# VH-VL binders against Netrin-A (NetA), part 3

Target 1, 267 residues: Netrin-A (NetA), of Drosophila melanogaster (Fruit fly) (q24567r46to312)
Amino acid sequence: EPRACIPDFVNAAYDAPVVASSTCGSSGAQRYCEYQDHERSCHTCDMTDPLRSFPARSLTDLNNSNNVTCWRSEPVTGSGDNVTLTLSLGKKFELTYVILQLCPHAPRPDSMVIYKSTDHGLSWQPFQFFSSQCRRLFGRPARQSTGRHNEHEARCSDVTRPLVSRIAFSTLEGRPSSRDLDSSPVLQDWVTATDIRVVFHRLQRPDPQALLSLEAGGATDLASGKYSVPLANGPAGNNIEANLGGDVATSGSGLHYAISDFSVGGR

## First folded at step 1 (VH-VL)

Design B2 (framework fv_benmelstobart)
Fold by ESMFold2-Fast, scan of step 1:
Structure B2 (fold): chain C 267 residues (1-267), chain A 121 residues (1-121), chain B 107 residues (1-107)
Amino acid sequence: as target 1 above (267 residues)
Amino acid sequence: QITLKESGPTLVKPTQTLTLTCTVSGFSLSTYGVHWIRQPPGKALEWLGVIYWDDDKDYNAAFMSRLTITKDNSKNQVVLTMNNMDPVDTATYYCAHSEYYDSSGYLFDYWGQGTLVTVSS
Amino acid sequence: DIQMTQSPSSLSASVGDRVTITCKASQSISSYVAWYQQKPGKAPKLLIYAASSLQSGVPDRFSGSGYGTDFTFTISSLQPEDIATYFCQQYDSYPLTFGQGTKLEIK
């Protein structure tokens, strides 16, 4: 063999502990909503009910062929709320990818950051940024390439595309020394981590048709019955301007972060 | 730098299975995805499917029942297998590179030269 | 599936002319449109992505615009080497779909 044998990459996240800063139903029964074909359907989450609990533990457990399991955050209640998932690998790994599988029909993140730690969570450094507004929110150009002088630099990518149901980050993609990783201390340091932290900063707004159904016609919640938020105008009621000026997320849109699987390729 | 090249039979009989190989250079199959696209003579391009660096796959639903894409990272090869070929499947078949740096971007920046596959008895 | 309809299907123009090709999506695709140039016997070449972004190495006489369902591709001053078939492509949703193409010829 012309080079030393090294272990193959495996899913280093399997059965690894994941801590979420927010989980739907942890503060008592809460309402979350799913969006499909310009329609909204809302459901109850409650951590005391096994049929309505969506814990972070399900992100790294064994595949369930009978049911897709999701972690769900609490519904968004403010514009400054960040939600964090922290995965502890337990030891140093060389990482080739980080993948978050989105929960079906759940709202999609608009802006998020993947951080890594090499000292068991004592310090964090950016690994990859995702945003529809890379420049404005993170001060980074979208689709930046790296040369040999900066191949250890985190980049920013657009995650708002509905094409794929996952957010994927390949750690060595586009880095010049990736072919000779064993000879690059810079890239070896870049891919090495003991912990991964995902910070969700913003949610994508649903399609305007779904938003119109929230404010004008309302939404159906088949488990709880019909939910309706009619627009009112006139001397006695809220005018259309007041209703349109409201924060739909905080008024019951059920917007939340939801992930079905969290996997990390490492060795 | 980045190159792709299709190879395989240029003539296939109806009902037979087509197997095409895409050999890549200048990038690693463990860090980039490869798509298959075809074009019947004088017609529009038609996307068939993709294999990602993590061995995940997506297929055009119109072909999913008879289409398989696999790869071998050590050989720098991506293989397209399509069952039950019909004369209407006569087309130039391309493999194409797509950098997923933007997470779920599907822009074909580098293409193979294409290989014409004729389905005829 | 999202259907991409191009207009016109063919076009003849003179060197130096401004050439415009349009592409209409059957549903809103925001700005997720790319434009390709294909010369006879060759693979397509990416010219424009994200509706209006110019691919590296592509001459600045090529431009794109549009949002939602209506997109436009423009050659500001036609050159002889621009004779080709041009295709639009949406990358909003699976399956990825292309327009039927616009064949551009010099009169």
Scores: ipSAE 0.006, ipTM 0.498, lowest interface PAE 9.6, mean pLDDT 79

Design B3 (framework fv_benmelstobart)
Fold by ESMFold2-Fast, scan of step 1:
Structure B3 (fold): chain C 267 residues (1-267), chain A 120 residues (1-120), chain B 107 residues (1-107)
Amino acid sequence: as target 1 above (267 residues)
Amino acid sequence: QITLKESGPTLVKPTQTLTLTCTVSGFSLSTYGVHWIRQPPGKALEWLGVIYWDDDKDYNAAFMSRLTITKDNSKNQVVLTMNNMDPVDTATYYCARIEDYGSGWYFDYWGQGTLVTVSS
Amino acid sequence: DIQMTQSPSSLSASVGDRVTITCKASQDISNYVAWYQQKPGKAPKLLIYDASNLETGVPDRFSGSGYGTDFTFTISSLQPEDIATYFCQQSYSTPYTFGQGTKLEIK
């Protein structure tokens, strides 16, 4: 049969408005830290200073590998502090992928969820979960049987792979009716969205070796599952504290969410 | 060497509160979660609840109204408290560690179990 | 709640026999099944995880298979020390649930 005129998939997020619930330097000058190799590097962010600002609008601009721009959240202080990025597509799109490119040397998310809206942000439905602990945090298995009865359900993917610089979600991967999308109302509904929201729930543990690279005088308390080291150039009493088995986000760590690109394939 | 050991009263009267302590060694409670599971004589295992390394808790809905699990990382102890004990609660009570196998979570180490008899 | 139905409730076998136990879940649980061995007066011991993976230190005569709702546990050549009660468990969703147990006896 003759094929109808159908647009090619494009990056629907390009130049689209994106709103972050938290941006580094919004509450006055703040300090964020990057952990690379065995080194900890801390820097100042300030939204009133163009040279130290990391706004959400950089997420949907042109991605340039020679001049990477990043959005950074405010430093997180606990597992209860969720950070969100909301992208408005402006109209209904059939989505084929959602990709978040991590900022170089940024702390990695441990747990996050992608939500979709079909009513311009009035209601949200889960689209994809990501976690090192899918079952514990979201009640979802890392692998599950996908048949026609459940192909419209969000799944959970493991984020523990080292050296991965992006978080990618393919909307139709592994769904039985994907080959015949035009005749599947269920999958057409599944992939349709007007808005995408990313919710960051938790950061991965920092590399203990990177924390040990700080000045001598650090303390380790294995009974409490924590260790602390002094900040190299901080005021007296400023130490970084890390939980060895629990949530690693704490006041003074400089841990934060940082993304360089937010792209969405749609038509 | 990894070990878990249950301790507490072996005889409880109806309507009393049961308190059991699980003492662990060879691993940190800030890194691993501990579950409580019971087994009535000659019957199947029943999962009661868990306390995770970050102090989050999940309980079996059947027991949630009378069950509390707490821990003290510095003492290496997890405590189960269950109110309003009944003769049907007679069982061997186990504490067990959970381990993430990268795909599923399973009980890799168990305590020896302690038989709690509920009788007048 | 997910119900795990285990069969048979008991069986008798001779040393060297092939022994098979089955477990049926009330809904699709993928491969999130474990098998435990419990000897009289002792705590359960993990033998098989994720339906078919052998736990470290467990003899290779033990094996598991299955996916979805139907799972099988096999002892390829029964040894005297294998006499115990065997339980299946689902790890797909809380509350975690166990089969009723299969008591294995030597004849």
Scores: ipSAE 0.000, ipTM 0.402, lowest interface PAE 14.5, mean pLDDT 78

Design B4 (framework fv_benmelstobart)
Fold by ESMFold2-Fast, scan of step 1:
Structure B4 (fold): chain C 267 residues (1-267), chain A 121 residues (1-121), chain B 107 residues (1-107)
Amino acid sequence: as target 1 above (267 residues)
Amino acid sequence: QITLKESGPTLVKPTQTLTLTCTVSGFSISSYYVHWIRQPPGKALEWLGVIYYSGSTDYNAAFMSRLTITKDNSKNQVVLTMNNMDPVDTATYYCAREGYDFWSGDAFDIWGQGTLVTVSS
Amino acid sequence: DIQMTQSPSSLSASVGDRVTITCKASQSISSYVAWYQQKPGKAPKLLIYAASSLQSGVPDRFSGSGYGTDFTFTISSLQPEDIATYFCQQSYSTPYTFGQGTKLEIK
């Protein structure tokens, strides 16, 4: 049978180079926070300290059940800056899936886009959008009917309350010519890529009670509209200061993007 | 200084089409979302729709069949068109900017002064 | 559509009083709530965004709190210039919806 001669799909991303536009601790020691059960716990990242570094290299390594490694972005400060992960496959692959495993207890992305390149990063095409606000952020409907006329177009997946630990994209799911891929130049071109780029646009908002919760040793000055919390494992007297309301949400929140694994299925 | 200003007719007859223009100064509509909101005299605010920086739109389903929002980035103007006006459409019409960043986004940080449109025979 | 139920509809208070207004969403909307002040003949003015964040230039006597379905807006010490109608608004999903408003007047 023809299918018996088709090569097996592999994780094309395994040990592949990944470049992050932002990594926690690259601008000196920084603070990131995790959110669990309406509580906030914050920690220090520092790229000069191997025990407190969270590099993009960890995204394509082999994780074991005893120790999950994560990449972490620098904390989000607002201003509309996006964070990107660029994965170079080195050669053209026909891709069947792209999967991002979320770092445990880290803030969840609300909006992101997966792009693909077929020319080693010279040009990029949208592959899949994810957002709780597909129309608002990307101008795309949250539910799209797929026929032969549009099966080579990116869709937007509505992500309002992900209970799962991953973001998964199946490249051929719901596309009419998927059963006859080898006879569809359009779909063969659609699934072909040399590089994948993930662009994070927005984080989900955590519980404000957790955002404003005091870390051990933290202090709130209600008269000044300000609070401060000590840096975890920082020198005595080093604190992260944030204004209650506006500034605490951006500068003191420790909100960041964090991923434990980046997998791409292909042949 | 950042300003939005609504302009258009203040009096419309029943069944006529309303066209309002929002003229923006101090920022580019190619970088922000602009919304239309109305308020009947003495009543609550009612959201009509939005035009995103991409030019895509979303409308309140109650008005979708007769409402169109368009924009011209070169003129920095947003236009609301509403067909088949009725006396119940008498209201002050506002255009408003949605905030820029992750935290201030999803709120209307700058509003136009509003224009009262009366629908009467 | 998400309904925003605001209470009370009207409120009388004295200068220096603590004033509290509440807003209840018909479903969980996380922190996607804003509060606006509107004086007669004027456009609404943003006071609070993201349920609890104070807009730049707004006096710190104004504050907001809440998450999910129940939200509160507070004026810690009422001033004469605070006499206005106050509205809550959700931006969790379209159509964006507003509360019915609370008319604040001085005794």
Scores: ipSAE 0.006, ipTM 0.493, lowest interface PAE 10.2, mean pLDDT 80

Design B5 (framework fv_benmelstobart)
Fold by ESMFold2-Fast, scan of step 1:
Structure B5 (fold): chain C 267 residues (1-267), chain A 120 residues (1-120), chain B 107 residues (1-107)
Amino acid sequence: as target 1 above (267 residues)
Amino acid sequence: QITLKESGPTLVKPTQTLTLTCTVSGFSVSSNYVHWIRQPPGKALEWLGVIYSGGSTDYNAAFMSRLTITKDNSKNQVVLTMNNMDPVDTATYYCARDSYEWLPYYFDYWGQGTLVTVSS
Amino acid sequence: DIQMTQSPSSLSASVGDRVTITCKASQSISSYVAWYQQKPGKAPKLLIYAASSLQSGVPDRFSGSGYGTDFTFTISSLQPEDIATYFCQQSYSTPYTFGQGTKLEIK
């Protein structure tokens, strides 16, 4: 059965410190790209420019649907290099949910893990896995059932749906002792945390037509000061790219992790 | 000029370990993905695995328990190791380059292939 | 795993003919399809990527189309040098899988 919100729970993450291991523009001006309607739009991030900065602090501020603020990682180049967000709650909370709101039109995570700490970040244990490849990356089944013998165990959820706007984890959902929590020391320990860490492992790949449409057609990105044109009298798919008012530069896919809100229900 | 070239033993006995080295030129394995693909005589191509520019790997689950792909950036080489070879593993083995790091995986340059025969 | 079913398994055609090969994915794979040409004793050569994009240096008589589950590869006017086995490949998810191949022969 689904549960209603408990009135005494609050967003324990509100105004809490968040540290990102990677932020777009921290190594100087960088390029990131957004994907929408089979099109790619690329922009510049620069941590020294408030209009082009996407800091982790925006993740725990007040969420406004009319003026969405995002954190963005540096563009990623391959698997094996993790990006982390560490949220310090400041004290022990009994957690009911962890929610990450995806940045609009940004690439979506393919694989990630939520960890929790009960000792202020000295040790971490898995809380929830998300992946299109649960068995390969984490050694866990994609649709795991829980009984009393494993109700304090992290599960792995499939995240292959293209219309997902958020990643949501309910700490007690599907656990047999959840309706009798006061008599389950195991579940009381399971939901208790002082810190939450999100580790991003892989990005979902955008549709190939979205990746190639910008290159094949030629495009200008005024925010980044770049343009791309097909090579004159060349084979299909040959393009040159140059900075507006500058030297020729190489472009990447601009794939990156981007989140607009990080919420944690607790008491 | 971009080239990939497979090496390794051509004849392997059942239960032995296969080791193949792919030596690349004209690009860096620190900036590109390299895949291993095999083809049994007269049959379809079969993807084995990939090593990413950052050093992490993905394997076909059918081979994961006995397959390891490693690389040496300084030598510009990728190595495939497959344990417990069986006669059904007889195939031409290819290494191939991924076109771009974040584009869909398609193989723009291939090695010439090396025939691995598994027999007693 | 995503299965790629290719048809026909073999075909014979005359120089100048239009040749069509099809490939069906067991689930939707967007446009994550490539087509390869393989001549006897040689490594495969990339012809088409992203379902419909022509690889540089490949003659424009080769083309691809499709989205989702159904994909088509076409040679608009067959030339003698086109005699080969052709394979489709999905790159949507691991393990990356290939069709069983179409052996093309000239009459």
Scores: ipSAE 0.006, ipTM 0.467, lowest interface PAE 10.8, mean pLDDT 79

Design B6 (framework fv_benmelstobart)
Fold by ESMFold2-Fast, scan of step 1:
Structure B6 (fold): chain C 267 residues (1-267), chain A 121 residues (1-121), chain B 107 residues (1-107)
Amino acid sequence: as target 1 above (267 residues)
Amino acid sequence: QITLKESGPTLVKPTQTLTLTCTVSGFSLSTYGVHWIRQPPGKALEWLGVIYWDDDKDYNAAFMSRLTITKDNSKNQVVLTMNNMDPVDTATYYCAHTYEYSYGPEGFDYWGQGTLVTVSS
Amino acid sequence: DIQMTQSPSSLSASVGDRVTITCKASQSISSYVAWYQQKPGKAPKLLIYAASSLQSGVPDRFSGSGYGTDFTFTISSLQPEDIATYFCQQSYSTPYTFGQGTKLEIK
């Protein structure tokens, strides 16, 4: 008579509550900007206007590929601003993936961290780091390999590749005990969570054409990774070089974080 | 250990559809993606496409109009389907595993043995 | 698409020799390069990834270096079992592309 079934993985984030620390237009009408085809186009967000609101609650609804809805943060106004999305799963899940679908034409995150909680948000531990500056910002090597002694540790992923439409994290990928999860208490603990928190730390620079439209008098050398700026009171031949990895968070740029879908595979 | 194995050698006539099955062991298709790569006799390797653990797919633009990759996690199988085969599609076809970070794979660390697909007449 | 140009197309060397193979990308690809060994009738074997990282289980006589557009693969002391064709691959963007291969023969 008695028998047991093991449930298959589902989208554990579906219809789950998600809270953003920052939402465009929550403090009155604000201006955000998108960058596409080397052009900057700016728009108004206002949470009191349904046609101009971009709330986080839409991130965990059933995905509709015909009409993409986005959550947007408030525009960043200075360096060091961070923005957080917190997703409550409601119970303990064994997680297989976390995916953030980027909003079309929105600026791409440069640095971000996914945290997990196993105690309903009372404490958080790193799950995955993403950055063009893994060592500098997070003290972690880019492209870290894991052995049995450290398969429960968060890694850092390099984000210097061309723009992709999504940020995807597989919880078990590259971990030696993944094929024998039932025999690994360490890895079972690693993939278990009640809540997921995404912290956005910084945005990527716009492409060279858009960057030059924002930074009048500058030039970009992509091969060397440098941005060359003419010296203010110097001859035309005098230039100051700066690395492209510099901060792009400035007032008036309209740069912001934007996500269209937040999904989590679990059981 | 991680292993991949392509279905047996195939003879295909021009304009017909190719179907190849990759059977995996030592890892879960819900955790890792699988890539398809081919090598015409005496030539360089050509990447065809991938199916990710979340069922997302990406195809080489040169083949995307006639190429489909699907999977069945419960059977540990990934299926490649390519329509309208031509003699220039004659090649050894491989399925491969990779360690994948959020913005893409690094190298292909495990490969199937390869299967010869001949398109003639 | 990113083109990977590999040099030389073939070379002959003696056991104990230092062997170098180069690969040039048609655009900057950071350090997203892998190197493979392929023996006749066999699938390729990954030796190096991320331009310079040695794959687990691969002998330390194999190494890689480079950044941007220019990459080098080295065998510090050639062994008889190293006779094979070697390929570079960029993993920077899709479609992932491979060099044309270098056939290594032992004298």
Scores: ipSAE 0.007, ipTM 0.528, lowest interface PAE 8.3, mean pLDDT 80

Design B7 (framework fv_benmelstobart)
Fold by ESMFold2-Fast, scan of step 1:
Parts: C-alpha cells; sequence; structure tokens
Structure B7 (fold): chain C 267 residues (1-267), chain A 123 residues (1-123), chain B 107 residues (1-107)
C-alpha cells in the first residue's frame, strides 16, 4: 500500500510569507487584461487601492473556494521580464507536492521553473521545469523515464493543455524508491526544502482575435476577417494597442502572470 | 546579406556516413538556432534536428540513433553527420535559421533557408 | 508527436480568386504555427509566423488566422506567381512537424 509507507502531508504553505518580484499596481496605476474566447477585458490595478490590489500574500490564504483572490504581476513589456514568487516555509519540510492554481481568464504561463532551497535561500536547485518547449528553452527532454540511477533529477513537463486550471508537481511521482522513502537518502534529500521559488519565463500567446480586439462589450468581431495581418504588424485603429500581434510582450497587450493559490504539501 | 549554404557529397553509397556543412554569413550562430530539414523528391518536409545557440541539440527520434549535429562558432558553421545511409534517405537537405535567442514571444519560424543540397543514396 | 494535417492536398483556382488552406493540429498548439511557400526546385519561404503575423517583404494578400488546433491560410486575390506548394509547421514542441503540403495550381 503506498499510503501505509508514506506519512500524510499538510499544506506547509498556509500563511507562509510569499514575496513576488513584480506585483500589478506597485509602480502606480497599471492596466492588465484578461482573455476569454475571442475577446479581452482590461482593468486597472493599483496597490494603494484595496479594491484594485492583487498582492502575493493572498496566494497562501488556503480557502478561496467561494471567492477567488488572485496575485497579478505587472504587465510584461519585453524579453527578460522574468517574474519570481518566493515562498519561505521557515523550517525544513519533506515535500510531497507543489501546486499553483491559475487565476481565471488570466493569460497562462508557457514556460516556468520551480526551484528549491535547503539553506533558507542561500542556494537554489531546480525541482521541476514546465514548458511547451522543454528542450529548446531549458535543454531538457520533454519526456524522460526515471529509474533508480536518475530519480534525484529535475524533469521537464509539457504545458500542453490550455484547459488545465492548475500547474501541479508531485515530488515523488514516477520515482522507484518512493514507496520506501525511509531507506532512500537520495529521495529524502530530493524532497527536503526550506524555501520554494517559482520563476515565470514565458507567457502563452492568447487567441489572436482576442489580442487584436477592443475591450469586451466595446466592439464585436473587429478582429475577425478584416485586418488580422495589418493589425498584428503595424499601426491600426485601436490606438494604444496598435503593436499587438507578433510582438505581444512589448506592447499594450496587458499580458501578465496571475495565480490564485500557491500550496505545498509537506511534513 | 544573410545567407546559409549547404555543402558536402551529393552521392553516398548505402551504409556510409553523410557529412554536410552549413556555412553561415550575415549573422552569428552563437545568437540563433539552426535547424536541419530534409525533403525526399516529391514529398513533404521532414525535420531532422536543431542546434541551439548554447550548443545543445534536439533530434527527431526517428533519426536520433544515427544523427549528430555540431557547430563551430568561430567558423560560423553547423555540421550534420548521419550514419548508415540508405536509399530512402535520398533527399534535398536544408539548413535554416530560427528565432533570435533574446526574443521570447511572437517572432518564430524558419525565416532564412539555405538553397538545399540533393543527396542521392545509391550503389 | 504533434501531427499537422492540411486540407486540401491540392486545389486549382483562377487568378483573382480567394484561396483558403486549412491546417489541423492533433493537440492544442496555441498560435505556434508558421506557413511556408515552396516553388519547384527552391527552398521554402516563410510567409506567416505566429499564426497571423506577416513576414517582412511578403505581399499583404497573404494572411493567416487560427488558434489552438485549427488554422487557416488565405490568399485574398490569387496571382500567377502564387503557384506553389504551401506548408504549415508547428513550433510548439519538438519534434517540429510539417503538414503534408497543399499544391496550388492556376486554371
Amino acid sequence: as target 1 above (267 residues)
Amino acid sequence: QITLKESGPTLVKPTQTLTLTCTVSGFSISSYYVHWIRQPPGKALEWLGVIYYSGDTDYNAAFMSRLTITKDNSKNQVVLTMNNMDPVDTATYYCARDTYYDILTGEYGMDVWGQGTLVTVSS
Amino acid sequence: DIQMTQSPSSLSASVGDRVTITCKASQSISSYVAWYQQKPGKAPKLLIYAASSLQSGVPDRFSGSGYGTDFTFTISSLQPEDIATYFCQQSYSTPYTFGQGTKLEIK
């Protein structure tokens, strides 16, 4: 029985401090956009206004089943806009899972890495990679068999399902010694951490029609079949968002990283 | 001007090793990805593999056991080596440039291709 | 591996016609698709990248659209020089895969 051999876990992240390298509205009022179907809806964030603030501390509040609260990064403006979430567990835990719940209707991450620290943030080791392009971006195979010889290695998982509502990592999944953890110093070391760091490297490109459309309710079907190519590559009738399309990360797209919950199973 | 040019033998005997060189001008392979693609006469394009700016590689699993891609940044050349050639490997072989490594989103696709070199495998 | 299926495999149209070619991915690939034009004896030429973005120097009669699994490539007013084979290609995940091609002929 796997349950009889492995101790139960609790959410080690509950009320734990989380620091974000970027939070929407921290540099004054900013604009972010949500994407659904062929439309986008853009809104204002401002950290000085409780009704328009999306702080990282909401990520570890545990119970958001009845009312979803989100952390949002500042809108990304170009290459090299990596965003980091650092969670401090306060002591050494043996971790069984790391889960990030995606904010509804927010742009989805394409590429990200989970790191762990066993020395309170002095050094970091890769724990799990996620990407639609594992080999291209991280130099790691998209599908890797784990045997006893490599069960202490970070793997890369494809983020291929646009309908998934969460990013989940099970620390012991597919590792041969997982059922006999007490007899595996290698796996005991693998699952031990004092801190978790999530680094977001790349966003998925949203539906092109939504990228080229005006805000939801303001215009219907403007991007469909009229100016798809000229709108994507040059100036257009949408003014501030004229540069949308091929260069979405450096324009007024409102693309950002957004998470509603950050949980970590441990003992 | 930006150019890629494939060079190597145009006729290979079955079981022998093919070595093709892609010579690059107008950009540095230390900043771009370079792909190898082949096309048998009258058939679709078939991706063989890529060498990233870092020197890391990724191969199509169908060829991985006999395919190696290497590069020399100082010569600005990418080399494809394919072992145990068979008549079914007869194809035009292309090298092509891909995404600038500092561009994270939006700009991708093989924007510059070599002219291709036809390699015939026959006894 | 992600399979890219093009339709039709061949088509014949008159100068000035609107031509549409479709490409279906076996799984969602977001907008990571490119379209290429290949004339006999020549290397492929990139026309569209990121599903809908026109490559520099390519005439504006060429356009692309789509997201997820279904993509379309359109020539708004066919010209004689557009006689070629057209290929879609996904760059979402390795191995990169191409459609089987659509051969375009003018009547």
Scores: ipSAE 0.000, ipTM 0.407, lowest interface PAE 15.3, mean pLDDT 78

Design B8 (framework fv_benmelstobart)
Fold by ESMFold2-Fast, scan of step 1:
Structure B8 (fold): chain C 267 residues (1-267), chain A 121 residues (1-121), chain B 107 residues (1-107)
Amino acid sequence: as target 1 above (267 residues)
Amino acid sequence: QITLKESGPTLVKPTQTLTLTCTVSGFSLSTYGVHWIRQPPGKALEWLGVIDWDDDKDYNAAFMSRLTITKDNSKNQVVLTMNNMDPVDTATYYCARLDYESGYTYGMDVWGQGTLVTVSS
Amino acid sequence: DIQMTQSPSSLSASVGDRVTITCKASQSISSYVAWYQQKPGKAPKLLIYAASSLQSGVPDRFSGSGYGTDFTFTISSLQPEDIATYFCQQSYSTPYTFGQGTKLEIK
């Protein structure tokens, strides 16, 4: 049976079906944007074109370091709904980890929840929360320790830095009975699942401070509402003053959820 | 230059609905959120609620049943609506920009000048 | 609700003095504390966020420290323009709550 600290964990998600509630280009050609090195690059997604398609089924195939493939949600609109990825394991597994590898240069999620099901998707319970605002959005403390009385409860992890390349959840970390899992019916139930669902609630807003601090070493003027932006095209200018919010509002933000790999350790 | 300016009635009768508008300039409501705070004469600051860039909202539970915050990004306006005004609601009302510090804090970096709303018959 | 208790309620100091104001939370709030300055008839101004981070454009004589339940705000060398009421605020959980304020005046 699967157990924490076993070196050769099987990726239980390999070749497993994944269903996304939203996929870029499924409603006709759409535009998404990537952010890297103070630059915004926007591209077209279209599910009828294999070179412009970003389907969820690529999330559980073989990891290929030579060619990173991503699933992308439809671009977020103002009062958008939650976006979900549902992974069916097909049978009960004891899970040791859930990992979502973020798509390179894609916008980062701010708030999300991992749910599990033990009854093939008939009911769901929280497994792990992630948020920059754990208390406000989920009513959960950001740094609560888990004791023996609550080791079967979902915790909330802070989302603290734009450098995060993955969202990783270890199912037994910080739980007192983890060293004696076979003798803990509570933790055996906690780690057992037939399905995993990821619910994305919020994207991180564009980071004006991070963009400006990369050039100025922290000397930013965010209180003025104006920012110096490197001039990519046009004349021989170094930068221009810009209202970043106006750019987002008028040109379309292209903000979307994007994941390159969805893996689940267990057996 | 970043500015926020509150506007609306300065005198409201008991049981009436208060509607205040916060007009912003120098930044976009598509990127920043806005808080509403009030300060009764001689008392502490009291947080009412917030609307974030993605239209996510949160309210002080003490006011939640009668308070609504909305926004129109194209007009650069955030609107606070509070029902069933009472003389105890007399206060200076402020809107303030949500300080961008994702992952740490929800501070208020730039404030409007405030507008005194008096509730009396 | 989380209660924020400031001390002292008022204090007087001379130009050049080191001024310290304390804020205590009724429960652990990590570093989710901001400090504001409010001059008579004006809106509050953010000075410190995340307990110890100095807001851009704010003089470096202002500083903050603390974690958990006990927080301190310091003016290293008081200037005449620093005369104001200072407030702490927690943003750990809603409703976000402010301290009662500390009125600072010059001798």
Scores: ipSAE 0.000, ipTM 0.435, lowest interface PAE 13.3, mean pLDDT 78

